# VHH binders against Protein DOG1-like 4 (DOGL4): the designs that were tried, part 164

Target 1, 232 residues: Protein DOG1-like 4 (DOGL4), of Arabidopsis thaliana (Mouse-ear cress) (q84jc2)
Amino acid sequence: MSKMRNLVEEKFLEFYESWVIQLELYLHQLLIAHNNNTMSETELRHLISKLTTHHKAYYTAKWAAIREDVLAFFGSVWLNPLENACSWLTGWKPSMVFRMVDRLRKSRVVLVEAQVKKLEELRVKTKFDEQKIEREMERYQVAMADRKMVELARLGCHVGGESVMVVEAAVRGLSMGLEKMVKAADCVRLKTLKGILDILTPPQCVEFLAAAATFQVQLRRWGNRRHYVTHS

## First folded at step 16 (VHH)

Design kf67 (from kf1 with E108Q; framework vhh_7z1x_3)
Fold by ESMFold2-Fast, scan of step 16:
Structure kf67 (fold): chain B 232 residues (1-232), chain A 122 residues (1-122)
Amino acid sequence: as target 1 above (232 residues)
Amino acid sequence: QVQLVETGGGLVQPGGSLRLSCTASGFTFSSYVMSWVRQAPGKGLEWLSGISGSGGHTEYADSVKGRFTISRDNAKNTLYLQMNSLQPDDTAVYFCAKWDEYTGTTYQFDHWGQGTQVTVSS
């Protein structure tokens, strides 16, 4: 595998490292908020707003980057191998967050029946949207095995002036298809996150966001520690 | 064994300054985000400031922004909080804290210092 990074990879690596550091700084604030019964609803909502803005900034930066190079997000150089292994279409699997929601049933601020019903409806819809994207990914992969694509790939191995243009157009079309699927997956992620936060009370939102940030930061730490050990 | 020890607290007049230090041992200090947290008499814990492992990223609570400065010296395994323009309501026990992992019970810091008392009084 090439160790060289293109400009998109270098810029997003810099952005992502900064973004994750800021997430951990917000996690420290969430840990205090979660264990503090004296914070006002206004203070809790302000902290929740910082987290939602932070996640929105990630998708703004990501969508700009995938417009230039969507393939940078498959096997990303800014993620360690463990993070890459746990990835579903360039990010977290939307249905996974409901495991964190289920933990709230055992928290100090228990879910009421009306919230349980709305969360179950959201879970079902999220799983349905997730499955639609998986079917589109399957169709995309099958299209890659099309005889014409195989013939174009073979021709590209022995390039001439005009044949290079045809291969480049085909690759561009494939990248556009991946970009569409990644954006669709990210839309499901954002809808799921917003839906959960809209259903939960501010203290429950803080606990949910603490759980989500904990998982993301801890996964990165575990993967980084394993990487150093195995390459020593 | 992770250990955090805060020093530098004391009595100061309103408008005065103090510099708190937190000496860390038992872990790779430069790899961890560190935070300063305080608890005033009769109040809950308040997060004040955090700093990335490299020191390149800092964050402050609105109540201390512009008055307090967090910094670190990774060669000395020491975290600092420079406190300027101190007010009577800054009177509290000040703790340094790090988060390592979820302990299975609640979402909370797993490592705290012993605390250092700051009293702002005329």
Scores: ipSAE 0.754, ipTM 0.915, lowest interface PAE 1.1, mean pLDDT 86

Design kf68 (from kf1 with E108A; framework vhh_7z1x_3)
Fold by ESMFold2-Fast, scan of step 16:
Structure kf68 (fold): chain B 232 residues (1-232), chain A 122 residues (1-122)
Amino acid sequence: as target 1 above (232 residues)
Amino acid sequence: QVQLVETGGGLVQPGGSLRLSCTASGFTFSSYVMSWVRQAPGKGLEWLSGISGSGGHTEYADSVKGRFTISRDNAKNTLYLQMNSLQPDDTAVYFCAKWDEYTGTTYAFDHWGQGTQVTVSS
């Protein structure tokens, strides 16, 4: 990639490409598991744990990277334009996974009443947590255009050692604020995924994970094909 | 016009070896993760191994790890499965498979080969 400017972007690009390839290898396993009623509950749980571990590895790497450069995750160079257009606070929008769950909920044969109730409770809680973060992001964006920030930018133009130091301190503060919000959003993502998997049976978990991985891999393929056509 | 053709199956004695090949056409082979899957008579499909487009990443089912090796030759559009230390329980029809897109009905592979029969018996 010609636009890679720093080591954080280069390192995470390499990590993400490898991570998505591994996700697709797991997707192939999920497709077979979904269409095989001879797999034991233990075998299904083992596959589910591989996916859970894989997602946790993503957040471990992401949080290390955002500690160094959170802005790399806004308009990421390792994502194609379609993936970037679909992102909400540097990742998937938590409430959107309930679209995948809604297919299972509408099946009267598959989901029992207790599961439907717990999934709706989780959906409401997830949407509430999501809206809380959206309000914080709105406040952050207003603060970016705030009188104090405009004043700091003006002081930077009348450059002296003190003005430069004050501007650098303000930029560090802004980055820390973004890091906090991104981590909060990621915590909602992880809680939502865990909550869904805790409610569903192992075969239902496999179908849900297959749906999620399919969407992620397919979105990347569609965006990469479109990018090739438009940028060739 | 995606086409996958498996060859290399046959009858082999326990402890023997076979090398399966899958010749691909109608798509950019090097851009796709490929898998080997088998089905024994009266049993469901079993995923065995997968390989990334570049060949840099491979995965194996516990049942075949250490005995089977997946590889690919992108210049020849060919996927391979080297099978060593074959056991009677390896008797199955072996398929190569490619996933391209969700069909709107179920989560399943959309492209399969015709299969090649492997029989392990004394």
Scores: ipSAE 0.747, ipTM 0.910, lowest interface PAE 1.0, mean pLDDT 85

Design kf69 (from kf1 with E108T; framework vhh_7z1x_3)
Fold by ESMFold2-Fast, scan of step 16:
Structure kf69 (fold): chain B 232 residues (1-232), chain A 122 residues (1-122)
Amino acid sequence: as target 1 above (232 residues)
Amino acid sequence: QVQLVETGGGLVQPGGSLRLSCTASGFTFSSYVMSWVRQAPGKGLEWLSGISGSGGHTEYADSVKGRFTISRDNAKNTLYLQMNSLQPDDTAVYFCAKWDEYTGTTYTFDHWGQGTQVTVSS
């Protein structure tokens, strides 16, 4: 088990390092595209498709990994402490991306009323889905404090053999519950991302994706510089 | 003081080759993704290629894929662009660029070189 968790963490660490490097390479392309209003719609859509495929690849790898060890994602060794502090159910909080969308109202490519209405409808739906998952997580945490679960945890500390099997079955059940919850949160993330991209024009999509990638890359850099920033 | 200096541009015949260099100073070169960008006369900026800090990851624009090769020598703090099978449409000022900071609401590169002119003509 321990060796399996170490292997899952090691493999996903290697995957994630590569994935973030590729994201930064795409960010450079987005920065140039954002500052070039002469690119064709076909060229912009191709770049947007590369980013969409890249994000889908992340969730494909994540869902394979959480099938093996979902707990690796609740204290991820491939994330620095700042990235971990900003996580909501193992990833970004879906409603936060609408703050990035609000910047588009002040951009060179202004949102039209029909887009504003659709984005507000999506925002409300996203918050509703997010709150539903939060209530489920609260129920999960309360259930963990249940006396039966506390007794099983205590038993695991004192007894070997047959008792270990009962504890392992209970832990497997808890892990399956967490996996279902994490996948539900990821589905809200993907639906929110797709919804925003479907509403926005290609130039607005490029600006939005540049903002999202910038936030992710900068958060990682700020967290990694922690030991160099003392009291200034 | 961060400095990026491009060299190696010039006049070449169609089908010819050039190697551009970008010498970097004032930062830990090996820690940064670097890009090559060009601007043709009367046109906007076009991203051409990017390379990870280690050199292990590279990306190319479709317009140059198979003809251009990006590389770096971290011991010399130098970024390279090997350009083969040059075409008249490759005529442009070529820049190396580093991105480090997000400036307010602006999504742009924080450090640019002055550029080096490449002219492909008969």
Scores: ipSAE 0.739, ipTM 0.896, lowest interface PAE 1.0, mean pLDDT 85

Design kf7 (from kf1 with D100S; framework vhh_7z1x_3)
Fold by ESMFold2-Fast, scan of step 16:
Structure kf7 (fold): chain B 232 residues (1-232), chain A 122 residues (1-122)
Amino acid sequence: as target 1 above (232 residues)
Amino acid sequence: QVQLVETGGGLVQPGGSLRLSCTASGFTFSSYVMSWVRQAPGKGLEWLSGISGSGGHTEYADSVKGRFTISRDNAKNTLYLQMNSLQPDDTAVYFCAKWSEYTGTTYEFDHWGQGTQVTVSS
C-alpha cells in the first residue's frame, strides 16, 4: 500500500462523513416539506435541486478517488459493516430504489396511471442494465483469474526489477478494469435516480428523496450502534 | 425520555433581535442533527435552520439566511437561534426538533418541543 492509497482513503473518509451530515441536514428539510402542503412548486424544485446536486457531488468525488484507488471502495473504511454488507458494486443496488417508489403507491400521494407505466418501464430497463453489469463483473472475475495465473507463472521465470514492473503493470490493469465497471454501475444509479425524479411531481420527489435519505441515514445509525455496542 | 424545551420568545419591534434556546435531555445531544422549525398563523410548518452534532455544519432557509444564526453548546445540551433584523413575517411559534426514526406511514420529526411564541409587531 502506497502513501497515496492511504491518503485517498483518509480524504474520502473526511468527505463522506461531511457528505452524510449534509444529507441529514437536507433530510430535515425534506421531512418538513413532505408534511407541508403550502410550499410552492418553486420552493419544492429548489429543495429537489439541492439533493440532486448533493448526489452529483458524491459521484464527482467518488470517481476522482477510484481513479487513484478503486479497491478502497470494495470494503470501504468510511462505511460500517452493515453498510458494506448492503452494497452492490460499491454502492446501492439500482433496482432496490423501486422498493421506495412502491411505498409512494401505498402512501397518501396518488400516482397517476401514466406515472405508474413510466416507472415500471424504468424498473425493467434498470434491471436489464444491472444484469448486464453483473455479467461484466463475472467476465472480469474469470479474466482476473487468468491474468493472475499467467502473472504468477511469469514471476517464476523472472527475478529482479523486470518481474516487479510486470506485476505492477498487471495490478494497474486489474484496477483500471474495476474502475470502468464501478463507473458503469454508478452511471446506472444516476440514470435511475434522474429517471424517477423526471417522472414524479415535486411533492412526490420530496417524499421519494425523504424515503431514500431516511433509509441511508437510518442504515448508518443501525450499523454504527451495533458496532459501538460490540466494542463498548 | 427525550425532552426538548424552548425558551426566549416574546414581543419585539421590527428590526429587533431575540435569542431562542432549546434545552435537550434524555439522549446524547452531541450525536444528533438539530433543527429549528416555525409555524406562523395560517401557514404550515417552515424549516428554518439545522446544525450538525459537532456544530461544524449549518444550513439555513432562504427566508432567514443572513438574519438568523444557529449554534449549540453540547456541554449544556442547549441549541440556540440568534434572530436579528426581525420582520412581522417572523411572527410564529418556534420549535426545536430532533429526528432519529420514522414512525410508520409518514416521514416526520419524532421529537418536538412545546414551542416558544415570537411576535414581531410595531
Scores: ipSAE 0.751, ipTM 0.907, lowest interface PAE 1.0, mean pLDDT 86

Design kf70 (from kf1 with E108Y; framework vhh_7z1x_3)
Fold by ESMFold2-Fast, scan of step 16:
Structure kf70 (fold): chain B 232 residues (1-232), chain A 122 residues (1-122)
Amino acid sequence: as target 1 above (232 residues)
Amino acid sequence: QVQLVETGGGLVQPGGSLRLSCTASGFTFSSYVMSWVRQAPGKGLEWLSGISGSGGHTEYADSVKGRFTISRDNAKNTLYLQMNSLQPDDTAVYFCAKWDEYTGTTYYFDHWGQGTQVTVSS
């Protein structure tokens, strides 16, 4: 099991480093597209599709990995400490993307009233779904702090093949609950992202995706810079 | 004190080839994704290609895919664009670009070179 856990971490670290490099390559495309008034709607939609496909690829890989070891996603080795500190249920907090949306209201690409109304409806629904998951996670943490955690601590005093098997079975049970909650959070993330992109025009989608990618890439750079300065 | 200097532009006939270079200084070149961008007369900026710090990942715009090749030599702090099968609509000023930190107000490249002119004409 520990061999499988190491393999999951190694494989996802390799995947994630490649995925973030590709995200930054797409960010460069988004930055230029945002300032290009000659780009066709077909070209803009193609770029938006590349980003959508890229984010879907992340969740496909993540869900395969959490099936094998969901705990790898709590305090992930492929994230720096700043990225881990800013995490909400193994990823970005869904309602936070509306901060990126609010910037579009102050941008050259002006939102019409119908879009503002739809975005507010989506914001309310996203907050509602987010709060449901927060309540479920709180209930899970309270349950874990009770009987099951005490039982696992007791089993830790008895070293042997049988004790290892019992502990592994208990950990698998706890992990299944976490996997369900992480997938629920990721579903809210994907629904929120799709909802925003469905409301926005192609130029507005480009600006929104540029803002989101900028935040993700910049957060990683700030965290990595702190590490470099400390160890240099 | 980031500096980017593009060279290698010139006049070339349709179907010809050119190799552009961008010499970088003032930053750790190998740590940054670099891009080639062009601006044709009377048109907006067009992103052409990008390359990861290690050179292991590359991306191309559909308009140049299969004709242009991006590469880098980190020991020389130099970015390259090999352009083959050049067409009249490739006529533009070519820039290398590096994106730095988000400043809270703009989603645009902070660092550009002065550009190098490519003219494709018979």
Scores: ipSAE 0.642, ipTM 0.856, lowest interface PAE 1.6, mean pLDDT 84

Design kf71 (from kf1 with F109L; framework vhh_7z1x_3)
Fold by ESMFold2-Fast, scan of step 16:
Structure kf71 (fold): chain B 232 residues (1-232), chain A 122 residues (1-122)
Amino acid sequence: as target 1 above (232 residues)
Amino acid sequence: QVQLVETGGGLVQPGGSLRLSCTASGFTFSSYVMSWVRQAPGKGLEWLSGISGSGGHTEYADSVKGRFTISRDNAKNTLYLQMNSLQPDDTAVYFCAKWDEYTGTTYELDHWGQGTQVTVSS
């Protein structure tokens, strides 16, 4: 099992490093497209599609990995400490993406009233979905405590090798619960992202994706530089 | 102090080839994704190609895929663009560029070279 866990971590680390490099290549394209008002709608949609496909590829790889070892995603070895500190249930907090949306309200490519209304409706729905997941996490923590108490009571009898089997079964149960919760959080992330892109025009989508990719790449760079920031 | 210097542009006939170079200084070249970008007369900036710090990942715009090849020599701090089967529509000023961090409210590449002119004409 521990051998399987190490292999999952190594495999996902390799995937994630490649995925972030490709995101930065797309960031360059987004930054150029954002500053070019002569691009056709077809060209902009093609770029948006590349980013959408790229994010879907991340969740495809992630969900395959969590089936094998969901705990690898809590305090991930492929993320630096700053990225890990900013995580909410193994990823970005869905409602925070509306901070990027708020920048669009102040941009030169202004939102029409119908878009503002739809974005606000989506923000409310996203916050509701987040609160539902947070309540499930609270219930999970209580259930974990109850299972540990039952296990401690059983282990108090020191019934030979049965204690090892009980611990292994409990860990499997905990992992299954976390997997379902992580997938639920990822579904909220994907629905929120899709919802925003469905509401925005192609130039607005490019600006939004540029802001999101900028934040993600910059957070990684800031965290990677942390070792030297206290030496001056 | 970051500097990028593009060279290798010039006048070439349709179907011809040119190799552009971008010499970088003032930063750890091998740690950065680099891009080639062009601006044709009367048009906005067009992204052409990008390459990862190691050179292991490359990406191309559909308009140049199969005709242009991006490469780098990290020992020489130099980025290259090999341009084959040049067409009149490739006439533009060519720039190399990098992105490091967001330093304000503007979403654009951090550092630009001065550019090198490519003219495709018979």
Scores: ipSAE 0.743, ipTM 0.905, lowest interface PAE 1.0, mean pLDDT 85

Design kf73 (from kf1 with F109Y; framework vhh_7z1x_3)
Fold by ESMFold2-Fast, scan of step 16:
Structure kf73 (fold): chain B 232 residues (1-232), chain A 122 residues (1-122)
Amino acid sequence: as target 1 above (232 residues)
Amino acid sequence: QVQLVETGGGLVQPGGSLRLSCTASGFTFSSYVMSWVRQAPGKGLEWLSGISGSGGHTEYADSVKGRFTISRDNAKNTLYLQMNSLQPDDTAVYFCAKWDEYTGTTYEYDHWGQGTQVTVSS
């Protein structure tokens, strides 16, 4: 109902706030599990499954929302300015997760040579897919400009007629193209996350997920505190 | 300045109940997720339960689900753990914990209380 937000933005803001609170609750579990050498493999796999399910829930909700208003995800109202500044195509940059992987080299458990090789193969593939998405976005932007010019010219030819319908059709077409691009980027994110978890042992998965959740929660807290300092 | 003080532990018989309290100071209590953690003799740290700043979200370890209830009173800066149907395996030192963004390590709680001993024995 606010002039600064549409219904999609208001609903996703409510969802996201709840989702981040639950992520922080899972982070507390990961922190304790990481420092508990007596947990069984079954217990660790159950915790990893909770995090995997939680991330899948985010993308399920996001894809439903972008179908209604993909532009809400560019400069999102549920993210603070620091979180928005760190976004790449409406989310985290896939290659960034390999920084969390690098922290495993400093853990109590060491990566075996076979894991190092598989992670490097995945890193290269992820960067390739990332570049492919960037090229697709460039092509989309060019196509968007061409479409915009055609529809604007057409609007001039139909003054007082179907001009409103023509503009609405053009906007819907642009949104559908952008939705496909965002979903493609999200698929790279999910494939990268799944790939890493498939290569790592359960204790290494817990450490990796703890690092990722720590970064996400910490970035949100830093950005929120900066906002407080400037506006409180 | 951050302080966490646990109280309410003691000796109880199997099937008994205890309510633990954690009094917090030195930070905006209502803005932080809080957890209860325990350490049994000869075992590592075990996460038991967590609660959001508002109290609207709670989570429990399978080992205590249905027996323990976490709650908070933000006006009193106090976190609670109601423990029912206590078993000998619940014998441990119980801690309340807060994670801080400025910890020297990203994999440990920054602020632990002193702990309160719970002993379940016939």
Scores: ipSAE 0.650, ipTM 0.855, lowest interface PAE 1.6, mean pLDDT 84

Design kf74 (from kf1 with D110Q; framework vhh_7z1x_3)
Fold by ESMFold2-Fast, scan of step 16:
Structure kf74 (fold): chain B 232 residues (1-232), chain A 122 residues (1-122)
Amino acid sequence: as target 1 above (232 residues)
Amino acid sequence: QVQLVETGGGLVQPGGSLRLSCTASGFTFSSYVMSWVRQAPGKGLEWLSGISGSGGHTEYADSVKGRFTISRDNAKNTLYLQMNSLQPDDTAVYFCAKWDEYTGTTYEFQHWGQGTQVTVSS
C-alpha cells in the first residue's frame, strides 16, 4: 500500500508511539505495586492518578486530532493490523474491560458483595450505552447508501472545480457526524474506566490497571510478530 | 535462555555515589523496556526506575527522582543505574527486571537478576 500520511497522522503516530512506551513504563510500576502489600494507600492512589492522567492525555490528543481528521482513526496507521482488527469505533470496546475485572475474582484481594453488585450494574449500563452507539453507527452507515450519496458519487466522476468542491463539502459534513460518534464512544470508555476505579479499592485498581496495560502492550507485541498474524 | 546479572554494589557512606550495572543475555536487549527494583531486608519490592528499549524514555519513583539516573548501552547489552546522594534507607538488594509477556496466570516480571547488595552506612 502506497498510502500517504497527512500531518495529523504523522503527529499522532509520533504521539502514540511515545504514549505506549510510557504506558509500558507505568505497567512495570503496576506489576511491582501489585506484588507489594506494604505500599501505603497514598502511594497506591498516586500511581493510580498517574495512570488516570496518562489516559486523559490520550483522549485530549485524540480529540484534537479527530477535529482535524477523524477518518485517520478508522484503520489507524499507528496501529498494527491485529490492533486495528480488535478496535471498536476507533478504540477499545468498553464492555471488554469487565473481562479484566473478572480476573480480580482470582486475586488475593477478594471483591465484596457490594462491589460485585455495583460492577454488574456498571456492566449492564456500559453494554446499554455501547448498544446505543452501535445503533447510531448503523444509521450512519445506512445513510451512506441514500440517494444523496449516490448523487455525490456521480458528481465525483466529473473532474471540475465545482464538482470537487461539492464532494469536499459533503465529506466534511460526514466527518462531523463521525466525530460526534467517536466522542460519544470515548465518553462511554472514560465513564466506564472512572466507574470501575471508583468501585475498586486502591490495590484492586492497581491490579485492574496492570491487566488493562498488559492487554494493550501484549496485543501490540503479538500483532508485530510475523507468526501471530497468521493464527486463525 | 534469558540471563540478567547485576554488579557494582558495595558499602558506601551517606552522601556517596555508586554505579550499578546489569548485563543481559539470551534476548534482543534493545527491544525491551528494562527496570531497576530494590528490596530492603524485611520490606517489599520497590520499583525505582525504567527505561525504554531505545533509551529515549525514562521514568523514576519519587523516592529517587533527582538522585538516580537510569541509562543503557544497547551495543553492550548493559543497563546502568547511577546512584548519587545515597542515604541509609537506600540500603537494599538491587535487581534489574524484564517483563516479557503475559503468561495467562499472573501480572508479574518473568526475569530477574540475582541482585547486588548496596549498603549505605557510616
Scores: ipSAE 0.732, ipTM 0.904, lowest interface PAE 1.2, mean pLDDT 86

Design kf75 (from kf1 with H111V; framework vhh_7z1x_3)
Fold by ESMFold2-Fast, scan of step 16:
Structure kf75 (fold): chain B 232 residues (1-232), chain A 122 residues (1-122)
Amino acid sequence: as target 1 above (232 residues)
Amino acid sequence: QVQLVETGGGLVQPGGSLRLSCTASGFTFSSYVMSWVRQAPGKGLEWLSGISGSGGHTEYADSVKGRFTISRDNAKNTLYLQMNSLQPDDTAVYFCAKWDEYTGTTYEFDVWGQGTQVTVSS
């Protein structure tokens, strides 16, 4: 129902605004930690754990929400137009984070050869997983244009109890397909994030997470300025 | 134009309390996440606490959790840090900070106050 869709959007908007504020609070901690060479490994690992828990909380909330209304995540009301334009299957494109990893090569903390090798292996695996999902998305889009879907769309223009039930069943099937695809993309995101953090040292993890959080916060600020200027 | 002024530091005995204030001007105070950080002699910067623009979200470093309380009064453009059960290890210069938009590759503080010295005797 439309009312349920609005409730999902309202609930996730409230969650996301809170989640981004918390991310900014963690970003402040990451920036201080990045510029402090006296922090212990235990302290750094604790901060890294806070960030990984925070990202996992996002996916827990997202998966609950998409179970109710996955379409809310295609053109999300809690994201500005720039954030929406930069989305790949309702979130960040997994291979994009390797651009942030590449910046670590020029940082004060040097990546050793073994780390470079493992990161390249992870990059290749991540790209392979992305391509697999993109092929599934292509198949989904083609299926939407199939004759049977066109026939169901035409049938939906005629009001009748049995016709309405058939159209509703088809729409539920389409939503379930999208939900499965979004969850698959999110699993690649989580595996990529975990993989990078497992390869990096704690100081490198802090720098990587600071870069990632900075990008998320910065993208939101840039989009909000553009949106504000656009709205008279 | 942006200015932050920290006050309230001083000499205090172990177990004592102090309330730090940071008065802000030159920006829309209520729109910014604010943090308290400190620098002890011979050590790097330590993040202590942060608060959202509305005051609805707060975070604390484990070293001060349960002893320090961050708060803000947006009508007065003032950030506070209530420090209780002070220990010799709390001796440091205390700064308030706001984070502006990222400008390039710099992962540094966007705006810092002058700081206020807190000394906890032996």
Scores: ipSAE 0.652, ipTM 0.857, lowest interface PAE 1.4, mean pLDDT 84

Design kf76 (from kf1 with H111P; framework vhh_7z1x_3)
Fold by ESMFold2-Fast, scan of step 16:
Structure kf76 (fold): chain B 232 residues (1-232), chain A 122 residues (1-122)
Amino acid sequence: as target 1 above (232 residues)
Amino acid sequence: QVQLVETGGGLVQPGGSLRLSCTASGFTFSSYVMSWVRQAPGKGLEWLSGISGSGGHTEYADSVKGRFTISRDNAKNTLYLQMNSLQPDDTAVYFCAKWDEYTGTTYEFDPWGQGTQVTVSS
């Protein structure tokens, strides 16, 4: 519970609360646009651009914060327990968004065969990139048990001098490894999102973004309605 | 149980002003983002403005920015839309809206009130 960690958590909590409120304001715009067949392509593209800019702002803020304290993103104080339970490497699981894409097949404005083919190619690539990161996380966890955990255990609870500096260096090394892994996962998320939006027409992009925002807002509301009983 | 009641519409001349109200019941009003939406005859729904639960965040469609102001009074469970410099193309039925993922409508939007008619005509 370091002073620096608490400050990072406080700043990101303020940012995230504001970011989620703005997402819900955009969700209302997306839902209404989805039901309006008179909007121009320019108007739809402007709305889509607001959402992509909003998501880019999240990753800009996140990467600044993880540079200072990546562990704050594992079991985040700005997320409720349900949101934390549904996280994959500090965020949404990239392949999950294709469930929202599958909804578009049942939409009034149906996907053409060329779009279906490109989306399946993107799905396969996304799952491959995701599995690669999962294997890297497994290797990290094994290395933790075999090397870093043994090293930390060997150093014990000594206070002062060289022993304290070696423990600090080991903890820093572990955090740097996690930061690289989180950034790799975020890159897959951004590439997947960009890829989907590049394949879809503007009306289909609006429906997809509405589905994604709906899921995120709904998950937060379900988790926030939970009552906690404390025994202390 | 959820009910939204819009009032304040009427006939007004171009350049005039109106203030719309939406009274909410059956849910925790302060916990919901609220929007104003309109529907002109034979047209689809058009989003106009939205406000966060606390009132700290507001957004406006480009077509109404600078002319309309959204506000809320959480103690009265009431949402407002102040409309200035009204134009003939502002003629529509005006609805207040909340989105509720639990109503069984996933991607479709359905306003819960009857709306209030605004007619801008000389």
Scores: ipSAE 0.660, ipTM 0.857, lowest interface PAE 1.4, mean pLDDT 84

